# Miniprotein binders against q96jn8r1131to1294: the designs that were tried, part 101

Target 1, 164 residues: q96jn8r1131to1294
Amino acid sequence: TLEFLENHGKNILLSNGNRTATRVASYNQGIVVINQPLVPQLLVQVRIDFLNRQWTSSLVLGVITCAPERLNFPASACALKRAAWLLRGRGVFHNGLKICEKFGPNLDTCPEGTILGLRLDSSGGLHLHVNGVDQGVAVPDVPQPCHALVDLYGQCEQVTIVNP

## First folded at step 10 (miniprotein)

Design ce30
Fold by ESMFold2-Fast, scan of step 10:
Structure ce30 (fold): chain B 164 residues (1-164), chain A 82 residues (1-82)
Amino acid sequence: as target 1 above (164 residues)
Amino acid sequence: SEEEKRIEELLEKIKELLEEAKRLAEEGDPEKAKELLFEAIRLIRELFEIARKLGNEELMKLARELLYEAYEILKEVEEKLK
């Protein structure tokens, strides 16, 4: 059973059996991590439940290759400078370095109800899925083990894990 | 085969792009270097896809080495653009 880890950003409240994450304050301190490693054949999906238009940027998705259970998360995922591959806006980032300018849809403009998924293929390629549609390989050859991460940044104040 | 020809084509172009990006970064044109690096990374992604479909572990290792070389040059370029 997929759940968000109880180790999370300070502004997060977990509910619905740790399957819903709500950011209850500000625009940051909203990092959550899935409780199981992202292994091939596992599709991890979250639905955007609530967007606050007060902010301009929105959620960040990706993976980290360090153990998340006791990490002191930074205020935003983009501050992770080691062991991180992140999707923000239309960019792909590795340890803070933009490695792709235009990949998939703009995450800053996805509406409420959008389902975003992360999946590893058999060769370690990280795929983004949007409403069930595979956007292709965002990052080739992600080291394992790795863990799916969602940063409820800016507009995105609530997500829920959904099954295929 | 057509796959073998595409691999040779990709490898030649990737290496040319990485070498030119290094040169441009050193000679003070980091903006252009960055554009070439994004193109190199795009082609390296295609190389990974072909390697995966062929089950060619040696080609996957080579693609990975080229990818991290591109990341290293890109990091240097970004530092110069600050």
Scores: ipSAE 0.316, ipTM 0.719, lowest interface PAE 3.3, mean pLDDT 88

Design ce31
Fold by ESMFold2-Fast, scan of step 10:
Structure ce31 (fold): chain B 164 residues (1-164), chain A 82 residues (1-82)
Amino acid sequence: as target 1 above (164 residues)
Amino acid sequence: SEEEKRIEELLEKIKELLEEAKRLAEEGDPEKAKELLFEAIRLIRELFEIARKLGNEELIKLARELLYEAYEILKEVEEKLK
């Protein structure tokens, strides 16, 4: 069963059997990681439950290839300079380097109720799903093992894992 | 085969895009270089798809090498655009 790991950003509170993550303070320190590796064909989905529009940017999601159980998370996923592939706004980033522009919808404008998914295909490509619609390959080759990460940054104060 | 022909086409085009991106970055058109690198990465994605479908480990390795070469050039281009 998919859950968020107990190792997470310091502003996170887990509830609902570790399936709901709430950022209880500020705009950062909101990184959470799924409790099992993202293996091919596994679709990991989260629903945006609550947006605080006093902030200008919103959630980031992606994968990391380092072991997450004891990782010291930075304040923002965008500060990860190793072993990270992230989707932020309309960009795709590898260790801080923008490797694709205008991929999928703008994540900073997704409303409450949006379901965002990550899935590896049989070719090792990382896909973004938005409300059940495959947006295509954001990253063509992800090393294994890798782990799905969500950063409840800025506007996004709560997400819940949703089964496919 | 049709797949072999497509691989040949992809490799030629990827090589051309990476070489032209390096040239444009050096000659002072980093914005155009970035466009070509994004196109190269798109074609490399297709190459990975074909390579894995065929179970061709040498081609998968080559596609990965091309991908990280594209990332290195892109990193240099982004430094110039700061």
Scores: ipSAE 0.362, ipTM 0.704, lowest interface PAE 3.0, mean pLDDT 88

Design ce32
Fold by ESMFold2-Fast, scan of step 10:
Structure ce32 (fold): chain B 164 residues (1-164), chain A 82 residues (1-82)
Amino acid sequence: as target 1 above (164 residues)
Amino acid sequence: SEEEKRIEELLEKIKELLEEAKRLAEEGDPEKAKELLFEAIRLIRELFEIARKLGNEELLRLARELLYEAYEILKEVEEKLK
């Protein structure tokens, strides 16, 4: 069963058997990581439960290739300078470097109820799924092992892991 | 084959774009270098897709090398654009 790791950003509260993550303060310190490595064909999905539209930007999701169990998380995922591939807004980032300007829908405008998914194909390509629709390859070659990461940044204050 | 011809075209264009981007970054046109790098990365993505379709391990390694070369140049370019 997929769960969020107990190692998470300091503003996160886990509930619902560690399947729901809520950011209880501010706009940052909201990184969570899935407890299982993202192996090929495993589809990891989260639903956006609550957006606080007081903030302008929203959640970030992606993968990290370092061991997450004892990782000291920065205030935001975009501050990760090593071992990170992230989707933010319409951009794709590798260790803080924007490597694609326009990929998929704008994550800053996804409404409550949106289901976002991450999946590796057999060749290490990272796919984004939105409401069950494969948006294509966001990152062509992700080293393994890797772990799915969600940053409840800005507007996004709650997400829940959902099964396919 | 048709795919071998496409691979050759992609490799030639990717290498041209990466060389030109390096030159422009060095000569003080980082904005244009960045545009060429994004074009190179798009072509490298196509190369990955062809390699996957063919199950060509050597081509996957080459595509990976080209991708990380593009990232290194892009990092240098972004530093100049700060």
Scores: ipSAE 0.374, ipTM 0.751, lowest interface PAE 2.9, mean pLDDT 88

Design ce33
Fold by ESMFold2-Fast, scan of step 10:
Structure ce33 (fold): chain B 164 residues (1-164), chain A 82 residues (1-82)
Amino acid sequence: as target 1 above (164 residues)
Amino acid sequence: SEEEKRIEELLEKIKELLEEAKRLAEEGDPEKAKELLFEAIRLIRELFEIARKLGNEELLWLARELLYEAYEILKEVEEKLK
């Protein structure tokens, strides 16, 4: 079963059998990682449960290729400078470097109830799914093994893992 | 085939863009270099899609090399744009 790891940002509280992550303070320190590596065709999905519109930017979604169980998380996923591919707003980032300026829908504007998914294809392409719809290849080549990461940044204060 | 011609067109254009981006980065136009690098990355993404469709592992390897070359040039450009 898919769960968030107990190693997470310090402002995170896990509940619902480690399937719900809530950021209980501030706007940052909200990184969570899913316990199983993304193997090809595994669709990992989270639902946006609660948005605090006090903040302007929202969640970041992506993958890391380092071992997550003992990783020292920075305050924001975008501060990761190695082994990270992230989607933020409409941008795609590799180790803090913006590699695409316009991909898919704007993650800063997804409403509560949106289901966001990550999936690897057989060639290492990372796909974003939004409400069950494949948005295409966000990152063309991700080394394996990799793990799905969600940064409950800014507006996004709660997500829950949902089954396909 | 149509796909073989497209691959050759993509490779030629990608390499042209990467060389011009390197030149512009070195000669003091990092903003233009960044524009060309995003275009190169867009074409490299297309190359990956063709390679996947064909199951062409040599082309996947080449696309990967071109992608990481583009990333290295982009890092240098972003350092100059700080």
Scores: ipSAE 0.311, ipTM 0.728, lowest interface PAE 3.5, mean pLDDT 88

Design ce34
Fold by ESMFold2-Fast, scan of step 10:
Structure ce34 (fold): chain B 164 residues (1-164), chain A 82 residues (1-82)
Amino acid sequence: as target 1 above (164 residues)
Amino acid sequence: SEEEKRIEELLEKIKELLEEAKRLAEEGDPEKAKELLFEAIRLIRELFEIARKLGNEELLYLARELLYEAYEILKEVEEKLK
């Protein structure tokens, strides 16, 4: 079963059998990683449960290709300088470099209840799904193995893994 | 075939965009270089889609090489925009 790893950002509390992640302090230190590699056709989905309108930006979603079990997470996913492909706002980033300016909806404006998904196609293309709708290929070629990552940054204080 | 013609068009345009972006970055127009790089990356993404549909491993390899060339130029451009 899909769960968040016990190795996570220091402001995270896991509950609901490690399927719910809550950021309990500040606006950062909220990185969580799914416990299994993102293999082709596996759709990993999280639901936005709670948004704190005190902050302006929101969650970051993506993949890392380094082993996450013992990784020392930075304060935010955007500080990852290697082995990271991230969706933030409307941008797509590789190791801090913006590689696409407008992809899919603006993640900073997704409301509570939004279901966000990541899936690799058979050719290594990373897809974003929003409320069951495939937004297309955000990253055309992701090295494998890779691991799905959610950064509960800013407004987004809680997410829960949901099945398709 | 129609696909072969589209691949040729994409490769020619991608090459032109990458060369022009590199030139503009060196001549002091990094914002314009960045625009051309994003367009190149969009075309490279289309190349990946065609390669996948055809099951063409050689084209996938070429698309990957072009993608990382674009990323390298984009990195240089972003450094100049600091």
Scores: ipSAE 0.320, ipTM 0.722, lowest interface PAE 3.4, mean pLDDT 88

Design ce35
Fold by ESMFold2-Fast, scan of step 10:
Structure ce35 (fold): chain B 164 residues (1-164), chain A 82 residues (1-82)
Amino acid sequence: as target 1 above (164 residues)
Amino acid sequence: SEEEKRIEELLEKIKELLEEAKRLAEEGDPEKAKELLFEAIRLIRELFEIARKLGNEELLKLAKELLYEAYEILKEVEEKLK
């Protein structure tokens, strides 16, 4: 069973058997990581539960290739400068470097109820799924092991892990 | 075959784009270098798709090497754009 790791950003509260993450303060300090490595063909999905439109940007998701169990998370996933591949807005970022300008839908505009998924294919390609639809390969080659990460940044105050 | 012809076209274009981007980055046009790097990365992504479809391990390895090279040049370009 997939759960969010107990090590998370300081503004996060886990509930629902560690399958729901809520950011209880501010707009940042909201990074959560899935408790199991993202192995090929495993589809990890989260549903956007609550959006607070007081803030302008929204959630970021992606993978990290460093061990997450004791990692000191920065205030925002965008501050990760090593071992990170992130989707933010319509961009794809590697260690803070924008490597693709327009991929998939704009994550800053996804409504409540949207289900976002991450999956590795057998060749190490990272796929984004939106409401069950494969958007294609966001990152062609991700080193293993890697771990799925969600940053409940800005508007996104709650996500829940959803099984396929 | 059509796929073999496309691979050859992609490899030549990717090589040209990476060399030109590196030159432009060094000669003071990092914005243009960045445009060429995004085009190179797009073509490298296509190369990955073809390699996967064919199960061609040599081509997958080459595509990965080209991708890494593009990321390194892009990193240098972004540092110049600060």
Scores: ipSAE 0.346, ipTM 0.725, lowest interface PAE 3.3, mean pLDDT 88

Design ce36
Fold by ESMFold2-Fast, scan of step 10:
Structure ce36 (fold): chain B 164 residues (1-164), chain A 82 residues (1-82)
Amino acid sequence: as target 1 above (164 residues)
Amino acid sequence: SEEEKRIEELLEKIKELLEEAKRLAEEGDPEKAKELLFEAIRLIRELFEIARKLGNEELLKLAYELLYEAYEILKEVEEKLK
């Protein structure tokens, strides 16, 4: 069963059997990680439940290759300088280095109800899915094991894990 | 240096493989194109390891650009192989 790990950013409250993550304060400290490694063929999906439009940017998602159960999360995923591949806005970032300028839709503009998915293909390519549509390889050649990460940053104050 | 020479050799071979794979994909030999793409990806992975060892962010970015190009060609090839 897919759940968010109980190790998470300090502003997160988990509910619904650890399948819903709510950021209850500020705009940051909202990192959550899925409890199972992202193995090939596993599609991990989250639905954007609530956007607070007082903030400018929105959620970040991606993968980390370090063990997440005891990780001390920074205030934002962008501050991860090792073992992190992130999708933010339209950009793709590896440990803070922008590796792709424009990929998929702008995550800062996805409305409530959008379902965002991450999946590894058999060659280690990380795919982004948006409302069931495969956007292609966002990050090629991700090391394994890796873990799906969502940063409820800025506008995005609640997400829920959705089964395929 | 030995590292500089190896980088140059890898870049030359990777670009050659990607150009040939693109040509074969366009000219109707997608299975051969796929074979060349996998070889290119193998060499690109070696380029990643050198970039990480050297802490060379520009080389790391170039390796990603080459890998994205390989996957774009691979997507076209796999559509033709359906």
Scores: ipSAE 0.128, ipTM 0.531, lowest interface PAE 4.4, mean pLDDT 86

Design ce37
Fold by ESMFold2-Fast, scan of step 10:
Structure ce37 (fold): chain B 164 residues (1-164), chain A 82 residues (1-82)
Amino acid sequence: as target 1 above (164 residues)
Amino acid sequence: SEEEKRIEELLEKIKELLEEAKRLAEEGDPEKAKELLFEAIRLIRELFEIARKLGNEELLKLAWELLYEAYEILKEVEEKLK
């Protein structure tokens, strides 16, 4: 079954058999990573459980290409630089550069209950799914192996891994 | 006001849920304790929304205190469920 890794940001508490991640302090130090590599056709989904509107920006998700099991996570996913391909707001980011604008919905405004999915296609393209709807290719060629990452930043204080 | 009534209802129910969750965690029903904690957190979320809408800093601080208390109990429950 899909779970969040025991190695995570300092402000994270894992529960529900490591399927729920809660950020218990501040606005940062909230990176979690899925325990399985993101292989083609595997759909990893998380539900936004709790938003704290005290903060202005929200959840970031994407992929990391380094081994996460013993990684010392930075305060935010954007600090991962070359190792991370990230969706933040409506942008796609890599190594501090915006590589795609106006992709999918604005992640800073997705309400509680939204289900966000990441999937790798057979050509190495990273797809975002929102409530089951494929938004298209955010990143056309992700280096492998890679792992799905969620940064519970700002407003987003809790997510839960969900299937279908 | 309706909002004042709702705050009182939320605070009483949150307190009840947190106290019962602590008891159940101590008495060996961590699965039930976890269910009550999730319900408490749901109600605490509503308290945050009301505090934000009213611009009530004292209520916002109280909501944070309740949330952290719920998290501490939840952490203890999850350790026991391992």
Scores: ipSAE 0.000, ipTM 0.129, lowest interface PAE 17.7, mean pLDDT 83

Design ce38
Fold by ESMFold2-Fast, scan of step 10:
Structure ce38 (fold): chain B 164 residues (1-164), chain A 82 residues (1-82)
Amino acid sequence: as target 1 above (164 residues)
Amino acid sequence: SEEEKRIEELLEKIKELLEEAKRLAEEGDPEKAKELLFEAIRLIRELFEIARKLGNEELLKLAQELLYEAYEILKEVEEKLK
């Protein structure tokens, strides 16, 4: 079964059998990683449970290709300068470099209850799913193995892994 | 101040929820205990944000202590649900 790893950002509390992640302080230090590699056709989904509108930016979603079990996470996922492909707002980022300006919906405006999914296709293309709808290929060729990452940044203070 | 009144309200409710969660876990209702713990954590998050905005280091430490107390109860509850 899918769970968040015990190695996570300093402000994270895991509950519900490690399937719910809550950021309990500030706006950052909220990175969590799924406990198994994102293999082709595996759909990893999280539901946005709680948004704090005090902050302007929100959840970041993506993949990393480094081993996450003992990684010292930075304060925010966008500070990862190697081995990271991230979706933030409407942008797609590779190692901190914006590679796409407008992809999918604006993640900063997704309401509570939104289900966000990550999936690799058979050719290594990374897809974003929003409430069950495939948004298309955000990144065309992700190296493997890779691991699904959620950064509970800014507004997003709680997410729960949901079954596809 | 209104801020001080809100802090007092939050502290009272958090402590009530944590104590009730402990009781429910001991009396054999760990699922209800877990629901109350999630509510306590939500209120503790509000307390953290107030402490951060005020730069109140004592309140930040108290909120952290309440969070770790909630976390310990939650671990006990999760073990009972296994």
Scores: ipSAE 0.000, ipTM 0.122, lowest interface PAE 17.9, mean pLDDT 83

Design ce39
Fold by ESMFold2-Fast, scan of step 10:
Structure ce39 (fold): chain B 164 residues (1-164), chain A 82 residues (1-82)
Amino acid sequence: as target 1 above (164 residues)
Amino acid sequence: SEEEKRIEELLEKIKELLEEAKRLAEEGDPEKAKELLFEAIRLIRELFEIARKLGNEELLKLARKLLYEAYEILKEVEEKLK
């Protein structure tokens, strides 16, 4: 059973058996991590439940290769400078470095109800899935073990883990 | 084979792009260097796809080496663009 870890950003409230994450304040401090490693072929999916259009940018998702259980999360995932591969807007970032400018849909414009998925292929390629459609390989080679991360940043105030 | 020819084309283009990007990064055209690095990374991504399809472990190691070389040059470029 996939759940969000109890270790999360300070503005997060978990509910629904730790399958729903809500950011209850501000625009940041909203990082959550899935409770089990992202092993090859495991598809982790979250649904965007609520967007607050007071803010400009929206959620970030990706993977980290450090142990998340006692990690001191920064205010935003974009501040992670070690062991992180993130999708933000249309960009792909490795440890704060933009490594691709146009990948998949713009995450800042995905509407409520969008289902976003992360999956490793058998060779360590990280795939983004949007509403069940594989967008391709965002990152060609992710070290293992790694953990799926969602940053409820800006507009995105609630997500829920969804089974395939 | 067709795949072997594509690998040779990719490797030649990647090497040329990385060499030119490094030169431009050092000589003060970081915007152009960044453009070439994104193209190199795109080609390296294709190299990974071919390596995976073929189960070619040596090519996977080479693609990884080239990828992290591109990341190091890109870090240098981003420092200059501050």
Scores: ipSAE 0.323, ipTM 0.729, lowest interface PAE 3.4, mean pLDDT 88

Design ce4
Fold by ESMFold2-Fast, scan of step 10:
Structure ce4 (fold): chain B 164 residues (1-164), chain A 82 residues (1-82)
Amino acid sequence: as target 1 above (164 residues)
Amino acid sequence: SEEEKRIEELLEKIKELLEEAKRLAEEGDPEKATELLFEAIRLIRELFEIARKLGNEELLKLARELLYEAYEILKEVEEKLK
């Protein structure tokens, strides 16, 4: 069963059997990580439950290749300078470096109810799924093991893990 | 073959873009260099797709090397924008 790890950003509260993450303060300190490695063909999905429109940017998602169980999370996922591949807005970032200007939909504008998914293909390519639709390969070659990460940043104050 | 021609075209264009990006970065046009690097990375992503479809391990390794080179140039360009 997929759950969020108990090690998470300090503004996160887990509920619903650790399947729902709520950011209870500010706009940052909202990183959560899935409890098992993202192995090929595993589709990890989260639903956007609540957006606070006072902020301009929204959630970030992606993968990290470091062990997350005792990691000291930075204030935002974009501050990860090592072992991170992230989707933010329309961009794809590797360790803070923008490697793609425009990929998939703008994550800053996805409405409540949107289901976002991450999946590795058989060759290690990282795919983004939006409402069941494969957006293609965002990152062509992710080292393993890796772990799915969601940063409840800015507008996004709650997400829930949903089954495929 | 069709795929061999596509691979050759991609490799030539990727190398041209990386070389031009380095030149523009040296001449003080980091904005244009960045545009060319994003285009190179897009083409490299296409090269990965072909390599995987063909099961071509040598091409996959080459695509990875080109990707790392593009990342290194991007880092250099980003430093100049500071």
Scores: ipSAE 0.286, ipTM 0.677, lowest interface PAE 3.8, mean pLDDT 87

Design ce40
Fold by ESMFold2-Fast, scan of step 10:
Structure ce40 (fold): chain B 164 residues (1-164), chain A 82 residues (1-82)
Amino acid sequence: as target 1 above (164 residues)
Amino acid sequence: SEEEKRIEELLEKIKELLEEAKRLAEEGDPEKAKELLFEAIRLIRELFEIARKLGNEELLKLARYLLYEAYEILKEVEEKLK
């Protein structure tokens, strides 16, 4: 079963059998990681449950290729300087470097109820799915193994893993 | 073939873009260099798709090399834009 790892940002509370992550303080320290590697064909999906419009930006999602079980998470995913590919707003980032300026919809404007998905295709390309619609290849060649990561940053205070 | 011709076109254009971006970054136009790097990355993405469709391991290796070359130049450019 897909679950969030018990190693997570310090402002996170897991519930619902570790399938729901809630950020209970501030705007940061909200990184969660899925408990098993993102293997080709596996579609990992999270639903945005709660947005606090007090903040100006929202969730970040992507993958990391380092072992997540004992990783010391930074305050935000964008501070990860190794082994990370992230989608933030409309940008694609590798280890803090913006490698694409406009990809897919703006993640900062997705409303509550939006289902965001990550999937590796058979060729190792990382796809973003929004409400079941494949947005295309955000990253063409992700090293394996990799793990799906969600940063409940800013507006996004709660997400829940949902089945395809 | 049409695919072989497209690969040759992509490789030539990617290399031109990376060389020009590096030159522009050194000559004091990092904004233009960044634009060329994003274009190169887009073309490298297409090269990956073709390489995998063909099962061409050498082309995959080359596309990966070019992608990380682009990332290194982009990193240098971003430092200049601080």
Scores: ipSAE 0.417, ipTM 0.759, lowest interface PAE 2.6, mean pLDDT 88

